# Ledger of designs, part 26: VH-VL binders against Protein cereblon (ohgt)

Target 1, 230 residues: Protein cereblon (ohgt), of Drosophila ananassae (Fruit fly) (b3m1f2r157to386)
Amino acid sequence: LSRVPGVDYLEHILFPGEVLPFMIDGSLFDDEMPGLDGLIFGVGFPLMQPPEDNPHKLYGVTCQVYEKGESGRQLVFYKSRALQRIVINCDDIQGPPQYIARNPTSKCFSKVKILPEYFLPEPLKCVDMGSMSRFRDIPSMRDKYRRYQLSSTPWPADACQEYAYEEIVERARKKLEIHKIDTMPRCPIQLSFWLVRNLHLTEKMMRLTFLTDSVNTRLQLIGSTLKEES
Short names: E, the ipSAE of ESMFold2; O, the ipSAE of ESMFold2 at other seeds; V2, 0.75 times the mean of E and O plus 0.25 times the DockQ between their complexes.

## First folded at step 10 (VH-VL; framework fv_roconkibart)

Design p6 (from n4 with heavy chain S100T; at its last look DockQ between E and O 0.66; V2 from the best seeds 0.00; counts 0 for: pae E 4.6 > 2)
Fold by ESMFold2, look of step 10:
Structure p6 (fold): chain C 230 residues (1-230), chain A 121 residues (1-121), chain B 112 residues (1-112)
Amino acid sequence: as target 1 above (230 residues)
Amino acid sequence: QVQLVQSGAEVKKPGASVKVSCKASGYTFRNWGMNWMRQAPGQGLEWMGWINTYTGEPTYADKFQGRVTFTLDTSISTAYMELSRLRSDDTAVYYCARGTSSGDSTWFDYWGQGTLVTVSS
Amino acid sequence: DVVMTQSPLSLPVTLGQPASISCRSSQSLLHSTGYNYLHWYLQKPGQSPQLLIYLGSNRFYGVPDRFSGSGSGTDFTLKISRVEAEDVGVYYCMQALQTPYTFGQGTKLEIK
């Protein structure tokens, strides 16, 4: 778990890769932080799930500031980009959380847990997990390695077809405006988040796809909605 | 379950005070502000103010400034509203409602059951 | 103070027919960040109010998709595509852009 210097609420779900513009009170800067450029902070989605499901958990994303915009008298404009899905224990939040749209005026901190992203680029018939052990000791790949362990079974032909990443891409292209297609990423992880954002899925489907750690399953969920709409 | 349970109905005489409690459960109390509303018999809703549940700082609607006091006991997840110098036109159902966050109060997602306060001689 | 004006104040409706409630504010409710700080509540007979729509157009959890909110600035509309018996009650709009937060007068929806 890592501690982030800002945790704010957002009224809607934000997926990795999305831009989040915001303004904050410039007096919140201190001598430890020479502005916000490159700063990583957390944004939580308190409305993503009914409180009765997980009353003390707050799902969200990390965001990284990449641009300082024009400044007002006391408010400083920034642009950030969502990077990673996270979960926050609400009891760990230090400070009064505020909605980022209301221009936060107070510091708010929390420990966060970064959620994994698993992708199996092709169906596996059978895999010797010993040969994959070299990935286990790389932190960015640790959860991916564990997902390979759980998913190392022969795939049914229909499941392989539904995991067919290229077919999902083609169905999405049929539904999308030409100008959006120009920005379609090639990385399956980035593509899964981009598709959710650009296909305008229902809020229920956005919650399901956000909560899914498997990129393969996320793409399958997206693909199933394309079939249902067609 | 998220729940707000208010204290029972009160009958008061003009000039008295009333203190209504609102006990929250099912969420992290200090992360969500608490609002107070009232509704006179057969009439609409009136916002009285709110309290920042993290800092304890209240904001009162101007109409009630000087007569209303909001307080908290965060150890038992409870908010209080006290209205003094009661008049007959203070007869209403009083509601607590959870706001949007501890630092602001944009919408009210969960409401208490209401507390009827009757002011009569 | 921001004055919130609802129309109609009384709305008799036949089951299954659509309904529309208007809410106007004396000042724009559009925040500089693009959000409209206008919310809709339903108070069913004998119950506390419940949130239906937040920030002009977003349905709260458990609110049926037959409810929709629209509008921006000073003019907002709540629509029910097909009224059901459980929709009976008083509907309130509320602004939360600036204190004191203010409610409309209410619209009483009844089945004919």
Scores: ipSAE 0.276, ipTM 0.682, lowest interface PAE 4.6, mean pLDDT 80
Fold by ESMFold2 at other seeds, look of step 10:
Structure p6 (fold): chain C 230 residues (1-230), chain A 121 residues (1-121), chain B 112 residues (1-112)
Amino acid sequence: as target 1 above (230 residues)
Amino acid sequence: QVQLVQSGAEVKKPGASVKVSCKASGYTFRNWGMNWMRQAPGQGLEWMGWINTYTGEPTYADKFQGRVTFTLDTSISTAYMELSRLRSDDTAVYYCARGTSSGDSTWFDYWGQGTLVTVSS
Amino acid sequence: DVVMTQSPLSLPVTLGQPASISCRSSQSLLHSTGYNYLHWYLQKPGQSPQLLIYLGSNRFYGVPDRFSGSGSGTDFTLKISRVEAEDVGVYYCMQALQTPYTFGQGTKLEIK
């Protein structure tokens, strides 16, 4: 585990990459390291799962303060960015957890477990392409080489197409406004979270996409939503 | 498997006291405040107050101040409500309900089954 | 105390038709953080109340998507897009911005 951060509750799910603004008594940040941007804290989502499913687990994210806003004399406006998905054993929480939106505090702490992000490209079954393999290392030929490999796979085209990273990107480009596409990340991990932020997923799909450690499964869930809406 | 199990029905005379228990299970008790409501027969719901399950600090609605006491036994994850100097208009079903956090209690996601308290003259 | 007023108090509805319940508060329920501290509960016959909607418009887990909440400040609405037999009961709004927390009088939904 990395540290024992302050932990607050949040009423909604926050995905890595999202911004979380809040207002707090400035003395809470100054007490630990005055004026320093970069404080890392945890935010848990007590409403994400049904209370009976995992009543001793609290899922959430780490957030890092990156901007101090201008505000009134006693309250300080901060912006933070969600970084990593976490899970907390509720029995490890020390102090009274409270909702950050109504009663922000840093008097509640816990050990956290950072959840992994797995992305494994699906292995391709292909015939030996001896002479074509030498084009793999030529930059201008890489797209053609990959297209040739996909056409040679024994997998059914429909099944491979549904899980292909490039197909999900293409479907998202059709549904998103032009100005948003400029911010679309290349990393599959970052892309999976970015798509959740920019699509109108149902509450159930939001929970499912947050809970999976497999980026492949997360992208599959997102892709099924894009397919149904197209 | 969040559950709130309350003590059984009681019949009391005016002027007596009643103590209702609320046993919580299936979650970390000290992380979620406990609220108390009542509902007179055929009437609506009335909030009586809540208790911070981490600190033990109660908050009472003004109309019950001085007659109601909220307490905890955190070792057995149980909250208690005691209402004294009972009157006939205290006849109601009393509910415990889990609040939003130990330090703030606003919406109530799980409720006990209710405890009927009958005050007859 | 914040007074919560529901309308109607009795709501007979034909099965499969929409229903709408109004809740008005004597004071604004909009907190400075932008949240409305207004919640909706359903008490089915012979049961304890159950949470339907929290913070004005957020559906609690397991609540069917035919339920929706809307409104802000002093005027709030609970809508059921297609009433089913299991929706019978008394609906309560509750404010939790200011102690004492207060409930509306209840709206009894019945199938005609």
Scores: ipSAE 0.290, ipTM 0.691, lowest interface PAE 4.6, mean pLDDT 80
ESMFold2 (binder alone), look of step 10: mean pLDDT 93; pTM 0.953

## First folded at step 12 (VH-VL; framework fv_roconkibart)

Design q1 (from p3 with light chain Y35K; at its last fold request DockQ between E and O 0.85; V2 from the best seeds 0.00; counts 0 for: pae O 2.4 > 2)
Fold by ESMFold2 at other seeds, look of step 12:
Structure q1 (fold): chain C 230 residues (1-230), chain A 121 residues (1-121), chain B 112 residues (1-112)
Amino acid sequence: as target 1 above (230 residues)
Amino acid sequence: QVQLVQSGAEVKKPGASVKVSCKASGYTFRNWGMNWMRQAPGQGLEWMGWINTYTGEPTYADKFQGRVTFTLDTSISTAYMELSRLRSDDTAVYYCARGSSSGDSTWFDYWGQGTLVTVSS
Amino acid sequence: DVVMTQSPLSLPVTLGQPASISCRSSQSLLHSTGKNYLHWYLQKPGQSPQLLIYLGSNRFWGVPDRFSGSGSGTDFTLKISRVEAEDVGVYYCMQALQTPYTFGQGTKLEIK
């Protein structure tokens, strides 16, 4: 868990890697804006979920400011980029929450929990079980054989991981322009968020893809959307 | 579940005051502002103001300034609206509604059931 | 105060047909940050109002996809692609750019 300098509300979901521009009356910095070490703040999505499902949890992202400019009329323009998914216990919020687009300089703070990103290798489709395989067709041994098969299956991690999302990548290539495909990340975690940014998902699907910690499940959800559109 | 439960109907004489309660449950009360509206019989909705549930700072519509008071009891997650010097044209259903945040409260996602206040001589 | 004007005030509609409700404000509702502070509510007979659309075009949770909001600045529209029996009631637009927040007069939607 870490504490961030500020926490603001945003009316829509923001995924890691997305840019969040905003304007404020005044400056967030007391000194010159740092480059890669700029101001980090939290952004929560109070409307991501039905209001009754998780009334005490606020999901969001950390954002880091990377650009500062002056807009007209003495407003300051910032660009930030979402880094990590977070969850906030609403009881930890100190100060009145406010929407970033309306008054982004409000003093509202909270500790946050950084959400994990899991990527699990896909099981092999066939396994030579040797002597234990003879038990698979005996009814009284069926459940024990399934557990043995799971525990004994070798995982060529690189091959399984590459195979698990190959079809998704091919479907995405058919939907996207070549110059975007050149920027496609090789990391499955980054790829899952990159696909969300570059495809047009429904609000329900964006919520589901944000809330899963399993990269495999997130890619499968994205893949189901590509199949339905074709 | 998120719920706003208001106090029961009231009958008042002109010149009296009424205090309507709005009990919130199922969410962190201080993170969501509280708005008050009214609706005269057969008429449209009228916003009366709101209260920042974190700071307790109220904002009143000009029409009600000086006659209405918004207060909170955060220990029981309850907001109150008191309207004084009642007139017959204050006869209406009064609603509380949860605002979009406690720092700025612009859309209202949950509403109380309404409290009928009848002012008659 | 910002005056909100709805039209029509009464809207009889045949089941399954589209419906469109207009809302016009006396001042622009577009904030300098690019957001329109215009919200839509439905009050069904005998019920409290319920939120349909916030910030001009965003559908609230549980609101069917047949409802959509559009427009910017001073002119806003709520559309229902196929009217159903449960859509009857009074529709209100509300501006929340500046206090006091103000509602339109309401549009009563009825089935013919």
Scores: ipSAE 0.542, ipTM 0.791, lowest interface PAE 2.1, mean pLDDT 80
Fold by ESMFold2, fold request of step 14:
Structure q1 (fold): chain C 230 residues (1-230), chain A 121 residues (1-121), chain B 112 residues (1-112)
Amino acid sequence: as target 1 above (230 residues)
Amino acid sequence: QVQLVQSGAEVKKPGASVKVSCKASGYTFRNWGMNWMRQAPGQGLEWMGWINTYTGEPTYADKFQGRVTFTLDTSISTAYMELSRLRSDDTAVYYCARGSSSGDSTWFDYWGQGTLVTVSS
Amino acid sequence: DVVMTQSPLSLPVTLGQPASISCRSSQSLLHSTGKNYLHWYLQKPGQSPQLLIYLGSNRFWGVPDRFSGSGSGTDFTLKISRVEAEDVGVYYCMQALQTPYTFGQGTKLEIK
């Protein structure tokens, strides 16, 4: 949904909430351009998938500069924070892409599509209906039984557990150093990305957790990793 | 599927020129630089230079400066390497390879099949 | 030019045993941003080179996890934890910090 003026490549996956430090050639910005403070730009991950899987798409994140660090004469140091997952149509890229870790010297721009983050609340617990069938045979109760039957559907316990992110939080606490646990966010969206950043997942799991738009699915994928030994 | 398909083998006499083509498919051509390497028989690999596929600006290794020309035809996603004033020590297999980006091309993830150029009288 | 020196130049290995290839650069390949611009390629007999490792330690797609790269600055190592028959070929390191990019001499890996 949003146009992002700058686009650069990154050789690894960056998740929302991660810090991306970089240095950039100061000559890239004219005197009329303000500094980069507050600037939002895009970073794409060309190595996240085999080129053949989605040859026209480049997944990435938006980043926002929040700190100008110590700088050399021609190179200026910045810190940015990843905000939102994006996808880029490769044909929309204008300019020659460069890797941000190589200190970009050229401007490169693209339209981006911001990816959504869907989250469903905790599901209802299962309801035990008891032995209500015998009320069906009582004539005066038949209408009440049918209305109750239509309005009641048991919620499967296994489906309820798919959304129990508090269990995932507790399992993560068992694997993490105490100082990391102090920074664990309460927001499920932020938590899903925080867990990926702090649990050393396989490359495949990092890719799968990045690509899903469902926070619930991302948490379930992370949870499946926590249930496994080593 | 990402592919680089090069033109066929050539036999040339000393003093002639050769032009090798490299046709790319399966990706956005202008987003990835094109590098050229060669490999003399029984020898290792030698980088000749690269071309920015967005701007068309070439970079040549000093050894080949003045003898090699890189060009593009972006309408058919094809890169060309022309080597002039051929010598017998230019006999080699010449490779094109896709670089890591069009603005900063440092590793080569996909290679053409190679083109043998033989320089002999 | 940055000189890349590989050792050994010939590496006979028994199937299933580990292998290690060293690559030394005449200059540091560590960029100011902390990345090492050293890459590894395998050229199987009669084939074009294929990328194995980029930026010192990252495995490219389709490369088995028995391959690993390590090192920083001037000294780099490619390791194969258990050599298989398909690993036969010539291994090259390449620096790409400074033009001209330069390759090592190659290490020919063969099964005994």
Scores: ipSAE 0.579, ipTM 0.809, lowest interface PAE 1.9, mean pLDDT 81
ESMFold2, look of step 12: ipSAE 0.492; ipTM 0.774
ESMFold2 (binder alone), look of step 12: mean pLDDT 93; pTM 0.954
ESMFold2, look of step 13: ipSAE 0.531; ipTM 0.785
ESMFold2 (binder alone), look of step 13: mean pLDDT 93; pTM 0.954
ESMFold2 at other seeds, look of step 13: ipSAE 0.494; ipTM 0.755
ESMFold2, fold request of step 14: ipSAE 0.502, 0.389; ipTM 0.771, 0.695
ESMFold2 (binder alone), fold request of step 14: mean pLDDT 94, 94, 93; pTM 0.956, 0.956, 0.954
ESMFold2 at other seeds, fold request of step 14: ipSAE 0.373, 0.498, 0.454; ipTM 0.709, 0.769, 0.745

Design q2 (from p3 with light chain H31S; at its last look DockQ between E and O 0.76; V2 from the best seeds 0.00; counts 0 for: pae E 2.8 > 2)
Fold by ESMFold2 at other seeds, look of step 12:
Formats: C-alpha cells, sequence, structure tokens
Structure q2 (fold): chain C 230 residues (1-230), chain A 121 residues (1-121), chain B 112 residues (1-112)
C-alpha cells in the first residue's frame, strides 16, 4: 500500500504544503509513467540527520505534481506540492538515487511508510444542563445535579493543552507580516506545518518539528522558539 | 557512522600498477556514488573520476582515461581504484569520497583517510 | 575543462577577525534549473578534506554558522565571520557542473 514511483533526493527539508518545482528530460518518460500530471512521488532528505541517529532510515515527503509546462528545449517544467511525511528504509530503494536539482529519475523507486499526524481534540466542553436544570428546583435532586455538573467538566490537562495552542497562535501573529497571517490555516495539522514554513527555525528545530508525529508536540516545540525570541 | 577505510601505503616502481581499496560502512553502499581524488605532496586536489555504485558504471577524468579502472565489490561494500603504468609524478595521497548520490555524484561529504602511493626509481 | 581560480592563495588572519576567500570559474556554474554547482572544502593540517558548503551557499550538517557561501555564475565567496584557531587549513572550491570536476588551487588560512 505504501509504494511510490520515483524516489529522488533533495538537499534540504520540505514540509507538507511546500511547493517543489523541477525539470525533467522528456525522453525519460516510459510506459509506466507516460506523463506526470497528478503523479505522486517520494523525495528523501539525506542531509537532514547525522548518520549516527539512524543511518538506514531516510525521511522525506510525498509530492504531487499539479502543474506542467515546458522550458523550451527537451526539458519539461513541473510544479509539485509536498503532501505527507514519509520514512524509507534505505535498503528498499531500487535504482540509483539522484538529486532532483539536476534531473529527477522515474527509474528509482521504493516502498515508503507514511507517517501519521496526531492531534488531541479540543477540550471537552461543559455538558448542556438544560434538561437537567428542572431538577435544580427540587431540593432532593439538588445534590445529584451538582455531582453531574462536576463529573462533566473537562480535565485540567485538556485545558492546559488548549491554552498552549492559543498562546502559540497569538505569539506567531505578533511576529508575522499581515499578509502571511491572512493565509494562516485553521486546521491544527496544517497550522503546525505552516508555522515552520513561515518562521525562521534553526536546523535542529526544523529536524525536531519534522520528526514529531504529534501535532501538539510540534506546536509546543514551535512555541518554545517563539518564547525564546520574545 | 559513515566510514570509509582505505588500504595502506604502497611503494611502487615506474611502470607498475597499484590498486587502492576503499571499504565503506554505516550506510547503504549502493545509494551513494564513490569518487576518487589525489593530492601530490604539497599540492592541491585533483578529481580522478567516480563510479555509480548501483550500476557499476565508471566515469573517468580525461587525464586518466586508459590508465585508471574503478571497480566494486558490493558484497563487502568496497570500491577499488587501479592506476597502471605508474610514473614518478603519480606519487600522491589517493582519497576515496562518498558522492552525493549513486545516480549523480557532485559533492563529497565523507572522505577516506587517504593512501600514500610512492613511485620511485 | 572548467578552470577554478582562488584568491588569495595565502591568507593570514588575526583571531576573531573576518576572512573572505574568492573563487572564480572560467564558465558559469549556474545550471539550467537555477543551481550553482560550486562546493567548498576545508583540509585541516594532516587531515582529509571536509565539506563546508554545497551548491554555492548551503552549509553542510555540523558546519558552524560563522561560515557562509555566496555568489552565482562565475564569482563565489566563502566568508568566515570570526576566525577561530580550528579554522586553520587549506580551503578549496570545486565545480561539479561538468566533468571533469575541478578544484581551485587552494587558499591556506593561517593565524598571524
Amino acid sequence: as target 1 above (230 residues)
Amino acid sequence: QVQLVQSGAEVKKPGASVKVSCKASGYTFRNWGMNWMRQAPGQGLEWMGWINTYTGEPTYADKFQGRVTFTLDTSISTAYMELSRLRSDDTAVYYCARGSSSGDSTWFDYWGQGTLVTVSS
Amino acid sequence: DVVMTQSPLSLPVTLGQPASISCRSSQSLLSSTGYNYLHWYLQKPGQSPQLLIYLGSNRFWGVPDRFSGSGSGTDFTLKISRVEAEDVGVYYCMQALQTPYTFGQGTKLEIK
């Protein structure tokens, strides 16, 4: 299920949502890949981690081609967009990998594992007491109503997580230009990647934020950089 | 860790051949190309060529075409460089270096320790 | 062959002061896809070369941020914002747009 045609190297990290333009020699098309429109392919980042961490894992993203052009000679211009974070076992790579910066190949492919994106739901809201409020006026039922009200309140841990999310958004809005803020997504998963793309993070922080499957943890890491800079 | 370990120093007479080995470890050998450079004593670096570690296809600098041969033993993750018809001006430290990919190898991120080859008559 | 010319060939620098090394190619190193195939290496005394900068301006993993590369086409510069004792050695630029790949002559950086 987790297979992609075309696996290329990229010399820098891409995050989901980023655009990756490239050019390809039109003579390299074959029956397996007669055209590239809508094609999903993999891009790995061999320069993201030191070999000591995991020398046989290659992290990357899937990209999807969404626009085709032609640069004139025999080269065909494409635009793609990064979609999902992936990890590749380097031993699964078939064909000689090549950097997309020169000329991507459709003859290097691999099995990939698509990495998950986890986000905790918003804190549990207080339960509507409407139908139970009639028991409030009956003295013998007053204690039962209060116990129900207490049992339906959110746990403090959920509330603390919500505060961190809103605090991060507020601090980011103070540091970004207004036209970038207009494009800020509401989805927490997309927001976490959008913030990385629009903030100037260190290589260490880009690596940490890329490798985290928990959106909450990624947002907390981003938030820590905003606190340090303010 | 990525590591490239080369064979030991050699002393050769003019007209002989030398074969330098470069054993790689700590990465998937066939995914990154292997480049060969040399450095004469007190001089700068000179690129000799590279080999695609997946296909085994070599590319030689024109200066060395006809005298140099690059080979692989992928079962032990080892690359070899053989230089024939040695001359005294072939005295140099020879380096292997991992290229940026096996399909296209342009920058060299990890280098072997070097092998001194001395050609004296 | 593409000829790579470095200047200066010898660069004495006071500790803590900036340093700048120039590299000029006989042909443009800018590819049709917009990348400069120019790389910088440092060879410390008694050691193998190590990669500093790839594709003109990108720092390799673990290289201190006091190193920066700039330039495009035929003229490239490596800058060290504040020279430290560990920066001593010979700096090489290398073009990798066309085979044979070619190195500059080297710039020996030394502390005054």
Scores: ipSAE 0.462, ipTM 0.728, lowest interface PAE 2.5, mean pLDDT 80
Fold by ESMFold2, look of step 12:
Structure q2 (fold): chain C 230 residues (1-230), chain A 121 residues (1-121), chain B 112 residues (1-112)
Amino acid sequence: as target 1 above (230 residues)
Amino acid sequence: QVQLVQSGAEVKKPGASVKVSCKASGYTFRNWGMNWMRQAPGQGLEWMGWINTYTGEPTYADKFQGRVTFTLDTSISTAYMELSRLRSDDTAVYYCARGSSSGDSTWFDYWGQGTLVTVSS
Amino acid sequence: DVVMTQSPLSLPVTLGQPASISCRSSQSLLSSTGYNYLHWYLQKPGQSPQLLIYLGSNRFWGVPDRFSGSGSGTDFTLKISRVEAEDVGVYYCMQALQTPYTFGQGTKLEIK
């Protein structure tokens, strides 16, 4: 578990890659930032889950400060960017949590668990048996074709997800404004979060796409939404 | 599963005191503030104040300052509201409600079942 | 103290028809960070209040899509697109920008 020097509440879900602007009492960051940008802190979403699910878990993101604004007399403006999804055991929180929109005035610490991001960029192939049939007629390739045919049947879902990924990307490109498409990232992890931010998903779908550790599954959820909008 | 369970109804004479308990379960008690409201028969809701469950620091509405005391027993996840020098117009249903955080309590997502306090001469 | 004024105080509605409840504050509820500290609650007959909308427009978990909140500053509206039988009760707005927190008088919604 990693320890973060600040944990604040946010009343809405923030996805990795999003910008979070905020104001805070300058003394809270001056101790942790001796005049340097780059502080990493945690933000939790207490309203993301229904009250009955698991009230001891707090999902959130790490954020990193990248810009310090012009200082006022007592409040300092900062910009931060969400980096990684996290989960917090509420019993690990030390200090009184506050909402970042209320200009936090006290420090609040916690241990956090960084949530994984899984993507299988080259799943075991889902092959068209017709396209592989040309190797059947070549004697030196016959045993390899048979082994590939038998081994590929245990994982057809992974190979099919490769095609679903490309189709989901193309459907999203058709539904989004061209200036937004110019900002589309190439990294599959970033792309999955970027799609959620740029599509108008329901609150339930926002929660499901945040909670999923599998990038492939997140993209499938997004794809189901794109079919419904046609 | 978050629950707030309040103590039972009370009947008091004018000049007495009443202490209402609110036992929380199913969440980390110190991370969420506790608010107190009341509702006179046939009337609307009135906020009485709240207590920071981490620090124990109470905030009282001016109307109740000097008559109300909020306390905690964090070992049993219980908040208390004591109202002294009762008058007949203190007859109401008293509610506890969990606030949006322990350091800042703005909306109330879980409410107790209410405790009827009747003050009659 | 911030005075919260609701209208109407009594709202008979035909089942399946829309309903609208107004809430006005004596001073702005917009924070310096751009959030409106105005919340809506429903108290069904014989029950404790329940949270519907927080921060002006955000639906709390489990609240049906037919409920929506709008407005900013001093004027706020709760809308129900099609009233159901389960929507009967008293609706309260509450400001939480500054203490003491204050409720509106309540709007009693009834099906005629």
Scores: ipSAE 0.474, ipTM 0.751, lowest interface PAE 2.8, mean pLDDT 81
ESMFold2 (binder alone), look of step 12: mean pLDDT 94; pTM 0.958

